# VHH binders against Putative polysaccharide deacetylase (cda1), part 3

Target 1, 320 residues: Putative polysaccharide deacetylase (cda1), of Schizosaccharomyces pombe (o13842)
Amino acid sequence: MYETRDLTGNAGKPVDTNPWPNNSKIAVSFVVNYEEGGERSLLYEDEGFETFLTEAGLMPFPNRPVRERSIESCFEYGSRCGFWRILNLFKKHKVPFTCWAIGQAVEKNPVVVGAMEEAGCEVGSHSHRWINYEGVPPETEYEHIKKSVQAIQKASPSNSAPRSWYTGRASLNTRKLVCQVYKDLGLPQPFDSDEYNDDYPYWVADPLASKPGAEDDKGLLIVPYTLEVNDMKYAVAPGFCNSDDFYTYARDAFDVLYEEGLEGAPKMMTIGLHCRLTGRPGRFRGLQKLMEHITSKEGVWVATREQIAQAWSAKHPYKA

## First folded at step 6 (VHH; framework vhh_7pa5_2)

Design g06 (from a6 with D31Y)
Fold by ESMFold2-Fast, scan of step 6:
Structure g06 (fold): chain B 320 residues (1-320), chain A 127 residues (1-127)
Amino acid sequence: as target 1 above (320 residues)
Amino acid sequence: QVQLVESGGGMVQPGGSLRLSCAASGFTFSYYAMSWVRRAPGKGPEWVSYISSGGGYTSYADSVKGRFTISRDNAKNTLYLQMNSLKPEDTALYYCARSDLTYYRGFSSQSPHMDVWGQGTQVTVSS
């Protein structure tokens, strides 16, 4: 996989037909990462505790293979408080989000899947564990992918398997393994979000095809994700210090893409959120302001990633 | 379990009025945008009207603008279509449809995607 890199994309050209419903000028994808309970811990036989994307940077921790209850409780804030605060905002505005759900986190708190479905949100897969999959044996990663899909489907009141996929810290084997697991389970091919390289969905060759462009190549749809408009910047340098930093940055990104849409180049925008980060009251204010700004504009389509993928593929089908 | 049931159709003379109702059950009605779609004899389905989940945004096909009004009562899980100044070309089976969970504002040259449909109610306009 990935023997070559596509540095050209669409060469700056707008798509020849607007893919979005009602001639919308922008498709907006809010993403909520549900990771709490899937992070590294000695409770799960990992070599240590997790500090990534938490308030851990504000205090020193021992470099020892121990449990750190303080950090565990920072993750638990996401599942106990932050998730529900975020869900209630989307319910109030009657717009959906897509969730990147860690399979193990779902197993430990399955009620969140039913709550999201009831609210009309999409539950996608974020693999089984919130770890870096580089160096994980392919057979182990295959089982993690399978277990993640099954955990989400089991927690789903509608018995729905996730249609959208995002690993984040993926291996070079991840895309092919995900397609293989979905095929082996008899599920339709998922939409892959493990790319950050465009403001449009786009097609790649089916990793399970005999070769790119062959008769068995049905394509794979990429729906790009974001590290740019992402609340992880509250936890990583050069970062966001306050809710206005997040709001101003996300608003400006939205305004640029929206203006391009008004000028004939309608695109998609993704906003990445974490339950334990934006779910905190001080940071949450920025999301409230952003929601008001986005929903105040004419011709904005706020949709799940599955809906965006389906709209795109209907207007821009795969050509081998 | 998810169900939409239309009622209120019938026969009317040109220039007459009818009010269609759609009773929704098995889902949280207030979270979903709703549409009316019609199918005339020998034709494919034609989108007629859309209403957002909270009722704040509505849109209409050019063929019915100024004559039809879509509304909803979220407390009663009911969608309505008030049809005035009916024409023979309005003769069709009218379907209530649940629109995908999206937010639209202002631009309405395309119909929204629908995922759940009712059985339909017949409207006949003849002189």
Scores: ipSAE 0.000, ipTM 0.217, lowest interface PAE 12.1, mean pLDDT 87

Design g07 (from a6 with D31E)
Fold by ESMFold2-Fast, scan of step 6:
Structure g07 (fold): chain B 320 residues (1-320), chain A 127 residues (1-127)
Amino acid sequence: as target 1 above (320 residues)
Amino acid sequence: QVQLVESGGGMVQPGGSLRLSCAASGFTFSEYAMSWVRRAPGKGPEWVSYISSGGGYTSYADSVKGRFTISRDNAKNTLYLQMNSLKPEDTALYYCARSDLTYYRGFSSQSPHMDVWGQGTQVTVSS
């Protein structure tokens, strides 16, 4: 796996002039990262505290094995306030999102899964812990993947296992381990979002196949994610200073892809959100404005990643 | 029970104007997008206009752009269609419809999914 890099893709050619339902010119994937309670902490027997993607993460902290309550409370804002503010906006506009749910975060606040299902949203898996999996033993990561799938399914009123997968800080082993866990649990192959390299879904060889293109290669569908149109930039330099920065950037990205769709090259767009970042009132204004802009346009399909994956694979089945 | 009741139709001469109203009850009107749809004699239903839940944005069929204006009053649970420069081709039964935009918004000749319809109000443009 990863023995070569595909730098060519489709060589700038439109993949399909009408890939989406109802002649839609763009498929829009809103993603809500539900990570609160899954971050590093001595409470969970980690070596230290989390420093990444909060307002507190901008401050220099000594690397010491202590609890950092400032960071803990920043995460808690996401589960206590930000998640509900974001969910209410999507309910009001009657459009869905896909959630990247950390298994441990779900275990500590399972009510969010039922709330998302009731609202018509997709609950995907973000592995079990919000950590960097590079250097984690494969046996340990396998257990984390399995626990994540089971935690989400247990919290689901419909007993649904996550169909979409995103680790984020993945290792070179992650994709194969995810496919192996799903196979071992008797679940259909997940849609993998641990790529940032394109504006439409595409196929890769099944990592469980004997080799690429072999008779046992049934493919794996990639639904690319984004670090570009992502509210993480409120916390990472060069970042967003205010809600207008996020809104203007996301709107421009939408307008470019939408215009390309009108010109015969419809694509997908992903917008990444975090409950503790965009869920804050000041930042939230940018999301409200973006939602109004996107929903004001004709030929826009706001869909879950599972729906996008299913629509794409129906028109573009895997060919080894 | 969810209900939509249209009014304001009638007979008018070409070039005239009419204002249609739709009274909504049984649901939180301010949370739903709304549409107007018409059915001319011997033809299928044609989507006419759309307005978002907050009224901040609207869209129109090409056949009515520049002549019709959709609006709403959320405090009164009422939807409106102001029809100017009416043509004989505008003769139809006009329906108020609650739009369910859960996953998709239509493009050009397509329309949003509609889950509740009114009984209609007749508009006749002739001498």
Scores: ipSAE 0.000, ipTM 0.114, lowest interface PAE 19.6, mean pLDDT 87

Design s03 (from a6 with G54S G56S)
Fold by ESMFold2-Fast, scan of step 6:
Structure s03 (fold): chain B 320 residues (1-320), chain A 127 residues (1-127)
Amino acid sequence: as target 1 above (320 residues)
Amino acid sequence: QVQLVESGGGMVQPGGSLRLSCAASGFTFSDYAMSWVRRAPGKGPEWVSYISSSGSYTSYADSVKGRFTISRDNAKNTLYLQMNSLKPEDTALYYCARSDLTYYRGFSSQSPHMDVWGQGTQVTVSS
């Protein structure tokens, strides 16, 4: 796994001139990260508090073994207000998103899973805790992956296990462990989003196969994610200062990919959102404008990551 | 093999009711949103109703709101359409379809596509 790097991809050529249903010119994936209650805290026996991707993350807070209630309440805004504001916008427009749900966050607020399912959204897994998994023992990470899948399935009114997977801060062991857990639970192989390197889904060798290309290699479908068109930039350099910064950047990215699609190279686009960031009223305006812009264009397909994965794999099945 | 098989169509008087069924096989039914689509004689396909994979969310075309109810039984891999207060303009071949689109704004010249369609079941509302 990862022994070589593919720097070429498709060498700038369209992989397929008509990859999406109904001759769509772009597939758009909105992603909502549901992380609140899964972040580092002494309440969860972690070594300290979390500031990453909050307003407080831009300020000098010493990392000490204490609770910071102000920062905890910044996370709580996401689950109490921001999630519901975002969900209501998508419901109003009858547009779905895929959620990256942290298992522990779901355990502490399971009502969000039923609400998303009712709205026609996909609930994917973001592992169990919102932490860096590099350096976590494989046996511990295996249990976290299993707990995450089970927590989401338990909270699901339809008893659905997550089909899409995203860790974010993954180790070199994560992909194989995820596939192993899904196999051990008797679930179909998930679609993996822990890559940022292309604007199309693509196949890699099955990490559980005896070797790449062997008879037991069923492949694993990658559905690339983004750190670029992502509201994390409200809290991370180079930074978005206001909602128009986010809107203008995301709009321009959409327009470029949409125009390429009209010219015979349809692709997918991902937009990453966080409940406590874009869910704040001042930042939320940018998402409203983006939604209006995207839904104003013809030939646009807004779909869950699972639907994008299924459409791609139907046209481009894995060849061992 | 992925298959959708519709049943329950027939002839009915205006104001009558029919219940359509769609039996799914060859895929994990509970993972997919489903739709009902109809095609009246001499017309193109018209989307009628949508149901999410769990059954928690439904939507309807304005022409059928309040009269039709979509439902599903994931344990039996079956989709349903309860049609009440039928009108002559409801006369059509009714297809169940696995939804290949979640949100789509189409070009005026493009046909909607579902990735799997059944054979259809005929509903005739006689005046």
Scores: ipSAE 0.050, ipTM 0.540, lowest interface PAE 4.9, mean pLDDT 88

Design s04 (from a6 with G54S)
Fold by ESMFold2-Fast, scan of step 6:
Structure s04 (fold): chain B 320 residues (1-320), chain A 127 residues (1-127)
Amino acid sequence: as target 1 above (320 residues)
Amino acid sequence: QVQLVESGGGMVQPGGSLRLSCAASGFTFSDYAMSWVRRAPGKGPEWVSYISSSGGYTSYADSVKGRFTISRDNAKNTLYLQMNSLKPEDTALYYCARSDLTYYRGFSSQSPHMDVWGQGTQVTVSS
């Protein structure tokens, strides 16, 4: 797997058949990362604390093997306040999002899964811990993937296993291990979002097939994610300073893709959000403005990633 | 001529099993996603299950999840529905349909768009 890189994709050509319902001009995927309680901490037997994607990243904390309560409470804001603020906005507008849920975070606050299902949102998996999986032994990563799927399914009132997958800081083993876990659990193959390279879903060979194109190669659908239209830029340079920076950037990205859709090239767009970042009141204003802008346009389909994957696969099936 | 012919229906007691088949002809079967749709007496059509053209993806209505399994054999141009743990509520005429799965879930849920081409096969779960 990954023996070569596909630099060609669709060679700039639009898809020949609009994959989206009602001839929609764009499919919009809002993603909410639910990570709080899954970050590095001595409380979880890690070697230190986590500052990544928090206001604490601006503070001069020496990297030491201690707990930092200030930083822990920055993460807790996401689960206690930010998640609910974001969910309520989507409920108000009657549009769904897909959640990247960290398994350990779900175990520590399972009520969020039922709340998302009641709101019509999709709960996907973000693996078990919010860590870099590069260098993690494959056996350990396999168990993390399995624990994540089972934790989400256990917390689900409908007993639903996550259909969409995103690790983020993935290893070169992650994709094959995810497919293996789903097979071993008797679950349908998930839709993989650990790519950032296109504005369309696309197929790759099944990593569990004996070889690409073999009789056992059923394909694997990639639904690309984003680091571009992502509120992580509030914490990562060269990022966003205020809510208007996020709003203006996301609005412009939406407008370009929407206009391309009007001209015969309907695509998908992803907006990535974090409960402890955009869930803060000042940053949240930008999301409110973006939601009003997107929902004011005709021919826009706001959908879960599972819905986008199923619509795409129906019109553009895998050919080995 | 596009043609879908269902078979395998019949009478069964609650808790029993049946396997439905759908023979496709007149088009390249491996290029199309397929669905099963049922119509119970006095009710409108209800989408039951979907399978992608490659067989790599399947989905099910909540009423049948865990009990029914959709599959296909592209070499034989045949679609299957394995129905286990049948309930009286599963009594219906079952149709094989060539599908174009475009739908919204949640607030504006819509059934997958389908062209129903078969005549159907009757499944009766009694007593």
Scores: ipSAE 0.000, ipTM 0.099, lowest interface PAE 21.8, mean pLDDT 87

Design s05 (from a6 with G54R)
Fold by ESMFold2-Fast, scan of step 6:
Structure s05 (fold): chain B 320 residues (1-320), chain A 127 residues (1-127)
Amino acid sequence: as target 1 above (320 residues)
Amino acid sequence: QVQLVESGGGMVQPGGSLRLSCAASGFTFSDYAMSWVRRAPGKGPEWVSYISSRGGYTSYADSVKGRFTISRDNAKNTLYLQMNSLKPEDTALYYCARSDLTYYRGFSSQSPHMDVWGQGTQVTVSS
């Protein structure tokens, strides 16, 4: 966790060796956010209820610290219906995905972790609660990170801890705290996805090192995520009105990156999905079309974020 | 450095059983899905079975479904194939392969990606 930002990256240049297996032209990461049961609610002793990224935004609700059954049921659609609809599509196509799992949501519905592992999918951590961690005390955030990792591992039939990490609404302390928790639990350093700034994985200095480039700096791998190719836009501006809006936008993003890969610059692409958004039947049609489009193309590698991270690290190891 | 070594092959009568093992070294075994692939004399390779990195997902070729069981022990870096109700047509060299459940469509095929192969172990189902 450092104050300065890298505005240069790779300066628009392709990497010198193709990082992906079988000379693939693009690595595609489907991400399913499993958040239902982790949102703000009086049921979980929070100060109020959550309306962000649900159909609840279409209804007027009192701005009061009460429980709202309509909102609760909007989140429950994700765990009861949407997750299973999305999982069945990926199973039908034999295509893997990575899940960003909220620890508290897993505690309330642990069967989803076993279902993901049974399908060959990766379960990553999305911290413990689906909240903004800015302003949360570091000691509290540390405990949330630890609870998240332990909840996922406990729910895992294989007793596997999450290898990939994504907070979303992270604090300035998040990256260092995540690395510290993993070290304290005796786990290998996770792959960090709390950046939206590149179409390649890249290395940063280890936040636990004495200083950048020091002898103890073994690096930290960033696997960038997306807010752009993300079904959250069904619920927020600039907005998707129908499944064709999502499909057309995601397809065009895929096509551009795929064409760049054909021209010698193979990159990665992420598609962000939410169980209660794309899991709704009308929106789900867009994901079905996207899946058909992506799987129709030659030279495409669809992989978990863990697999993408490992492929990148093998060809582009950290240099302090 | 990166190696897969198969064992447990041999001769068996039709209807018999064998358990194949594959010892992995030089990589983090628990990070990779694994497959069994076989090659009968004069034929090309045939994929037999797949297991995900954590063992939560398995799949089988129709020819072996219900008779073979794939499993793994990540603590021992070992992959297994339990072969029951063996038939003469199961006679082949059996290879352990490092793979993943990733969708890959090559310019002529799609399958679980396999990048490291063992040396093979011979299974002969005698008459």
Scores: ipSAE 0.014, ipTM 0.350, lowest interface PAE 7.7, mean pLDDT 87

Design s06 (from a6 with G55R)
Fold by ESMFold2-Fast, scan of step 6:
Structure s06 (fold): chain B 320 residues (1-320), chain A 127 residues (1-127)
Amino acid sequence: as target 1 above (320 residues)
Amino acid sequence: QVQLVESGGGMVQPGGSLRLSCAASGFTFSDYAMSWVRRAPGKGPEWVSYISSGRGYTSYADSVKGRFTISRDNAKNTLYLQMNSLKPEDTALYYCARSDLTYYRGFSSQSPHMDVWGQGTQVTVSS
């Protein structure tokens, strides 16, 4: 797996001139990362505290084997306030989104899964812990994947297992382990979002197949994610300073893809959000403006990642 | 083979009640949101009600809010629409549809996405 890199894709040509339902010119995926309670902490027997994607992440705070209560409370803002502010906006506009839910965060606050399902939104898995899985033993990562799926399903009022998968800081073993866990649990294969390399879903060989293209190769659908149109830039260089920076950047990305769609190359767009970042009132204004801009345009389909995956695979089934 | 089959329609006087049923087969019913859509003679389709795959997040068109109730029985793979205080304006062919909570700003209108439809059941409200 990953022995070669596909640097060509579709060589700049449209994959499909009408890939989306109702002749839509763009498919828009809003993603809410629910991570609070899954970050590194001595409370969870980790070697130190977490600063990544907080206001402290841009400051020179050395990591050491202590608790940092101030930073813990920055994460808690996401679960206590930010998530609910974001959810209420989507409910007001009747716009769906997909959640990347960390299994441990769900275990510590399971009410969020029920709230998302009641709003008609998708709950996907963001693995069990909000950590870097590079260097984690495969057996340990397998158990984390399994715990994540089980935690989300247990918290789900409909007893639904997550259909969409995103690790973020994945190892080279992650994709195969995810497919193995889903197979072992008797669940349908998930849609994998741990790629950032295209504006369309696309197929790869099934990691569990005897070899690529073999009769047992059922394919695996990739639904690309984004680090570019992502509120993480409020906490990561080159950075967003204010809500207008986020809004202007995301609006321009939407406008370019939307215009390409009008010209015969409809694509998908993802917008990544974090409860403790965009959920803060000042940053939240940018999301409100973006929502109004996107929903003002004709020919726009706003959907969950599962809906996008199903629409794509129905029109473009895997060909071994 | 995905299939939706509606039943329970008929003739009723103004102010009366009817309960529509929709039997689903060929897919995992509990994984999908469901909608009711109606088409009155000479008019386009009108979305009536939605129920999520979860605990029962529901929504209704303003024209039926307070009078109609959507529900589901996942163990029986069945969707229901309880219609009370029926009006002549409710006369239509009623369709069961597999749907999702999605946002369309189409070139003609915003609407919920429906990908599988039944054949419909006729409801007539008249004296």
Scores: ipSAE 0.014, ipTM 0.413, lowest interface PAE 7.9, mean pLDDT 88

Design s07 (from a6 with S53T)
Fold by ESMFold2-Fast, scan of step 6:
Order: C-alpha cells, then structure tokens, then sequence
Structure s07 (fold): chain B 320 residues (1-320), chain A 127 residues (1-127)
C-alpha cells in the first residue's frame, strides 16, 4: 500500500507571517555531517568496505571482503582534521551549525560533541551507522535509532539528547520508528529532516497517531534538508571540481532565496557539508568565501535547525 | 552470572492457550531487547517474536501473527509469550534470547543478533 505524495505544498504562496526573528529575510542552516567511524568497514565487523563520498569513490577496488587502509584513512581525515577546521571557522564568525552525527562515529570520538556544544552548535542524530537502511529489519533499525540517541546524549556534557533527526538513506519504516524511540525514551518528538521538497518547514500527521487528524495527532514537524547545495557534489560526477564551483553555486542559491525574502517571501536555506570533503584545505576555501558572503548581508539569520523549527512552529502551529 | 530460565511449557490440545515466562538474572534486563525462538522436531530454529527494551515495539513471525503476544515486565526482569489458538505445528522447544543489535552485520543479518540463550521450555500441541 502507498500513500499519495503532496505535490501542492503551499501552492507558491508566501507564508502569512514572517517566522524568523527580527523580521529576518532568510534563515540559513549550515549542516556538518559527522560520519567518520560509522561507515562500512571490516574494522567495524561489516562484510565490506565503503567508498561513497570519498576521493576513493571514483577508483576501482577489488570487490572482496577485505580492509582497505587507504579508504579508512580518507574517512579519518574528516575526524582528525576536517571537523576541527570547519568548527574553527564557525567559532571565528560566531555563527552555529547543526551536526548530523552518526552514533557509532560519536562513540569512537565523543570529544567532538562537547566541542560543538561549547561553540553553540546543535548536535542532531544521523542514526547509528552510515549505511542504507532499506532492507534492514525494523527491529534492528529501532535499536540503531535508540543507540544513536543514547550515544549522543552520553557524549554531551549537558546530557542533551538530539532534537533534530536525519537518516538520509532511510527505510519506509524510519519515520515511525524514530517517533516510537523518542516516545519510548520519554523525549520530546524530534524535528524530522528526511525530506528535500521545500524551502519552508511544514507539518505532517504524527505517524504514531491512530489516524491522521485524530485527537492523538499532534503533528510532526519537517525541516527539509538538501542534496542540491551540498558538498557531496565534490565526490559525485559531474559535480564540483574546485572550491569556486561550490562557492558560485551556493552563493547563487543564497542570493535567489535572499532576494525572495526581500520581496516578502522569507524562507530557509540549507547548506550540506562533510568533514572529509569541505574539510580538505582546497575545498575549504569555498566555504570561507561563502561564509563571508552570507554574513555580510543584512537581515540574514544563521541558526541551528532546532532554532528554525522552534521559530517556525511558534508562528505556524500544527492544524490537523 | 548472566542467565535466562524459561517456564510455562506443557501439553495442550489444538486451539488451547499457554503463557511462557522467562526469568532473567545477572544483567540489567531493561537495557536489552528480547526475542522468543523455537525449534520444532526435525526443523531448524525459527524466530518467533521480538520486543524492544521498553516494550514499545514488538514484531512477530507470520506463522504466529495474531495468535501470539510478547510482553515484558522490567520491574520483575521477566519476559512473557502469550500463545493462543495453538496448532500442532506450534509444537517445539521455545527459547528466550537476549538481543544485542550492535552486532548487525550487513544485509544478510535479517534477525537480531542473540548473544544469551535460555535452556528452553517444551510446548506440545496434541489431542
């Protein structure tokens, strides 16, 4: 059985009230994916190695169940160098990001959570492993979601559980299982980012409700993510070849949304980053230029996804 | 020491009911998901049912869905399996198993990893 997808959204209409603080013209969400240590590897008892979103992704490797140390070291660059380079940039500009943190990666390097909290950044969950959850048994996925939440909370000096959720390669069961885990742990419902379909947050029916629109349906807030303004294109052909490709594309996307905001349609924008990709010095230059461009504009709100979700829901509460 | 002890098995007529219990000791029961697994005469082990750590998520094999109900009491460190509308095909040795899904290994791992097993309790459905 399939449910109909919503192809209408807001039908091109601007929101009735500006949701952003100080009448900001655009809310900008920088996202840092912290995945290193969560990828497929024989080192982590998986049946193979991972090349996706690394410089090694374009190289032929034997399809054998062996460890590839070169590939392992490509991921390690993210945790050892790239994360810290990116964090220092955000600290210098005094603006936050939201992290999509893989639970197993956090378990292997918990110091990154405290560092992000000290910098005023949000640590969200990217599930437990950096894998495709299609075909994973729901029982296994439930426990992965739970372990991810617990790993992040344990590493947090403030003992904070992640408020924002993003799986990426989600199963058809993911959204309902995430809501169930948060309920079972006594945590407030998370903000779900596993959609790429709008420039505004929006509500869907609570997947745990008896039916859409019932008395027990309190809604679930979607904060859309991006595959478009995302440094993954450095690793996927025909993508980005140099830092100016990334900068020019991201700058133009920002400028369009910012101009729409000036004309009465304030929206949100997301920029997706990976520690082992943009964290490399040559690619990092593009992020530095983008940061300068965005922070030079008046009426721009650089915020965590949790802050964006709270601002949106305050002015656009759920209506069943 | 970590231990699981099943009880509640016995002989029952087709259409009857039994409630199995599993007493856990030597570990923090509320930290682990639990499963029931059975082994029928002449067959390999068959996963029967799963329950999450807090009891909020349960799942069942198609062969028992709608007839069996898994539950747990974390205050008593006890797992239960309520078996209704029993069939001769349900005749098996039933095991309580502790699940640790940190050991999920790729697509081929369709069942939860089970690291501690009980000794089993025999269920016989015959007239």
Amino acid sequence: as target 1 above (320 residues)
Amino acid sequence: QVQLVESGGGMVQPGGSLRLSCAASGFTFSDYAMSWVRRAPGKGPEWVSYISTGGGYTSYADSVKGRFTISRDNAKNTLYLQMNSLKPEDTALYYCARSDLTYYRGFSSQSPHMDVWGQGTQVTVSS
Scores: ipSAE 0.000, ipTM 0.390, lowest interface PAE 12.3, mean pLDDT 88

Design s08 (from a6 with S52N)
Fold by ESMFold2-Fast, scan of step 6:
Structure s08 (fold): chain B 320 residues (1-320), chain A 127 residues (1-127)
Amino acid sequence: as target 1 above (320 residues)
Amino acid sequence: QVQLVESGGGMVQPGGSLRLSCAASGFTFSDYAMSWVRRAPGKGPEWVSYINSGGGYTSYADSVKGRFTISRDNAKNTLYLQMNSLKPEDTALYYCARSDLTYYRGFSSQSPHMDVWGQGTQVTVSS
């Protein structure tokens, strides 16, 4: 009945000295969060408005059940301008990203899914709404997961369901419910990114198994995400003040992992981005500089999370 | 026509109990989650409690946990709120509301989304 946590991992030792294609020394996962239109707002008949991870989060707004157009427009910048600015940069450099797409945001602006697929990017699911799922009834969360998967697939010109999953503010029920929805829809098990604890993919027990290690345990692959190398820190203290703060921090994290890769311990790195944050021109400069730095290095693999998951699982299949 | 009608409010002394009822009509009650929301004098609406369509899951605002119990009878199309150990600060107009299955809390909002509301029933807790 108890879930225990693994504090050991691989005990500081390299898991694999050559895990990535073409002898790459680091796998780099750029992630773009597409959340605009999925946030809490009276425009969507919610009880209030959302300020989290916007410039509005730095201003005192009353918590009242009213529409706040200033806040609405802060989110809209992401879908109207920031997303397209970021996508154009990745197209210019001919490297992909993985998107964490909120289902309701996709329903309100489905053209972004086709644009990402055309650019060779992966569209993953960020559940249906950009909310905290702690305390949400399991039946309600199940329906949100299902709606998110179906919204993304419907908007996809290739009719592709999301292979990668990230909730962020997940409940204790989320992982099991996600696996159940995928099973019920006849889809292959997703790759779960709701962990921040390692620089490698790793396996956990299948939450739908009768018990860990049982005959029916097929495993679940975790592809760790990041809150550390993440532009959310432009909006969250102690944070980033300017584009050089983001660039310098992300560059240093990349350099450390890249150097470890050159020394026989290749890893993965994730960089988290938000359309309304890094998509703003001043902050965007840091992403341009980071992209130039990363793509200038030999032995770097910039890949979707699905590609990273597939490469890892092919070499390291689940052992119960 | 979709309707929610609350009853069971009244005056009670601190430490007392009341049971609120909400009669639903005009929709398939068993398909919808339900909530109780209150509005105290001089304050905005505060979400109190939630119950899913089947009745198997409930949740409560921290201010009422351990004192209030939400329940439903789908055969009678009726929602209930059992209120025990009532405090003066529980004085409010209590509304029955039909809840959206696709919404819950953000950190700056304490209420599930509601699309249909009743007229409210007054609860007054005073000596």
Scores: ipSAE 0.000, ipTM 0.109, lowest interface PAE 22.2, mean pLDDT 87

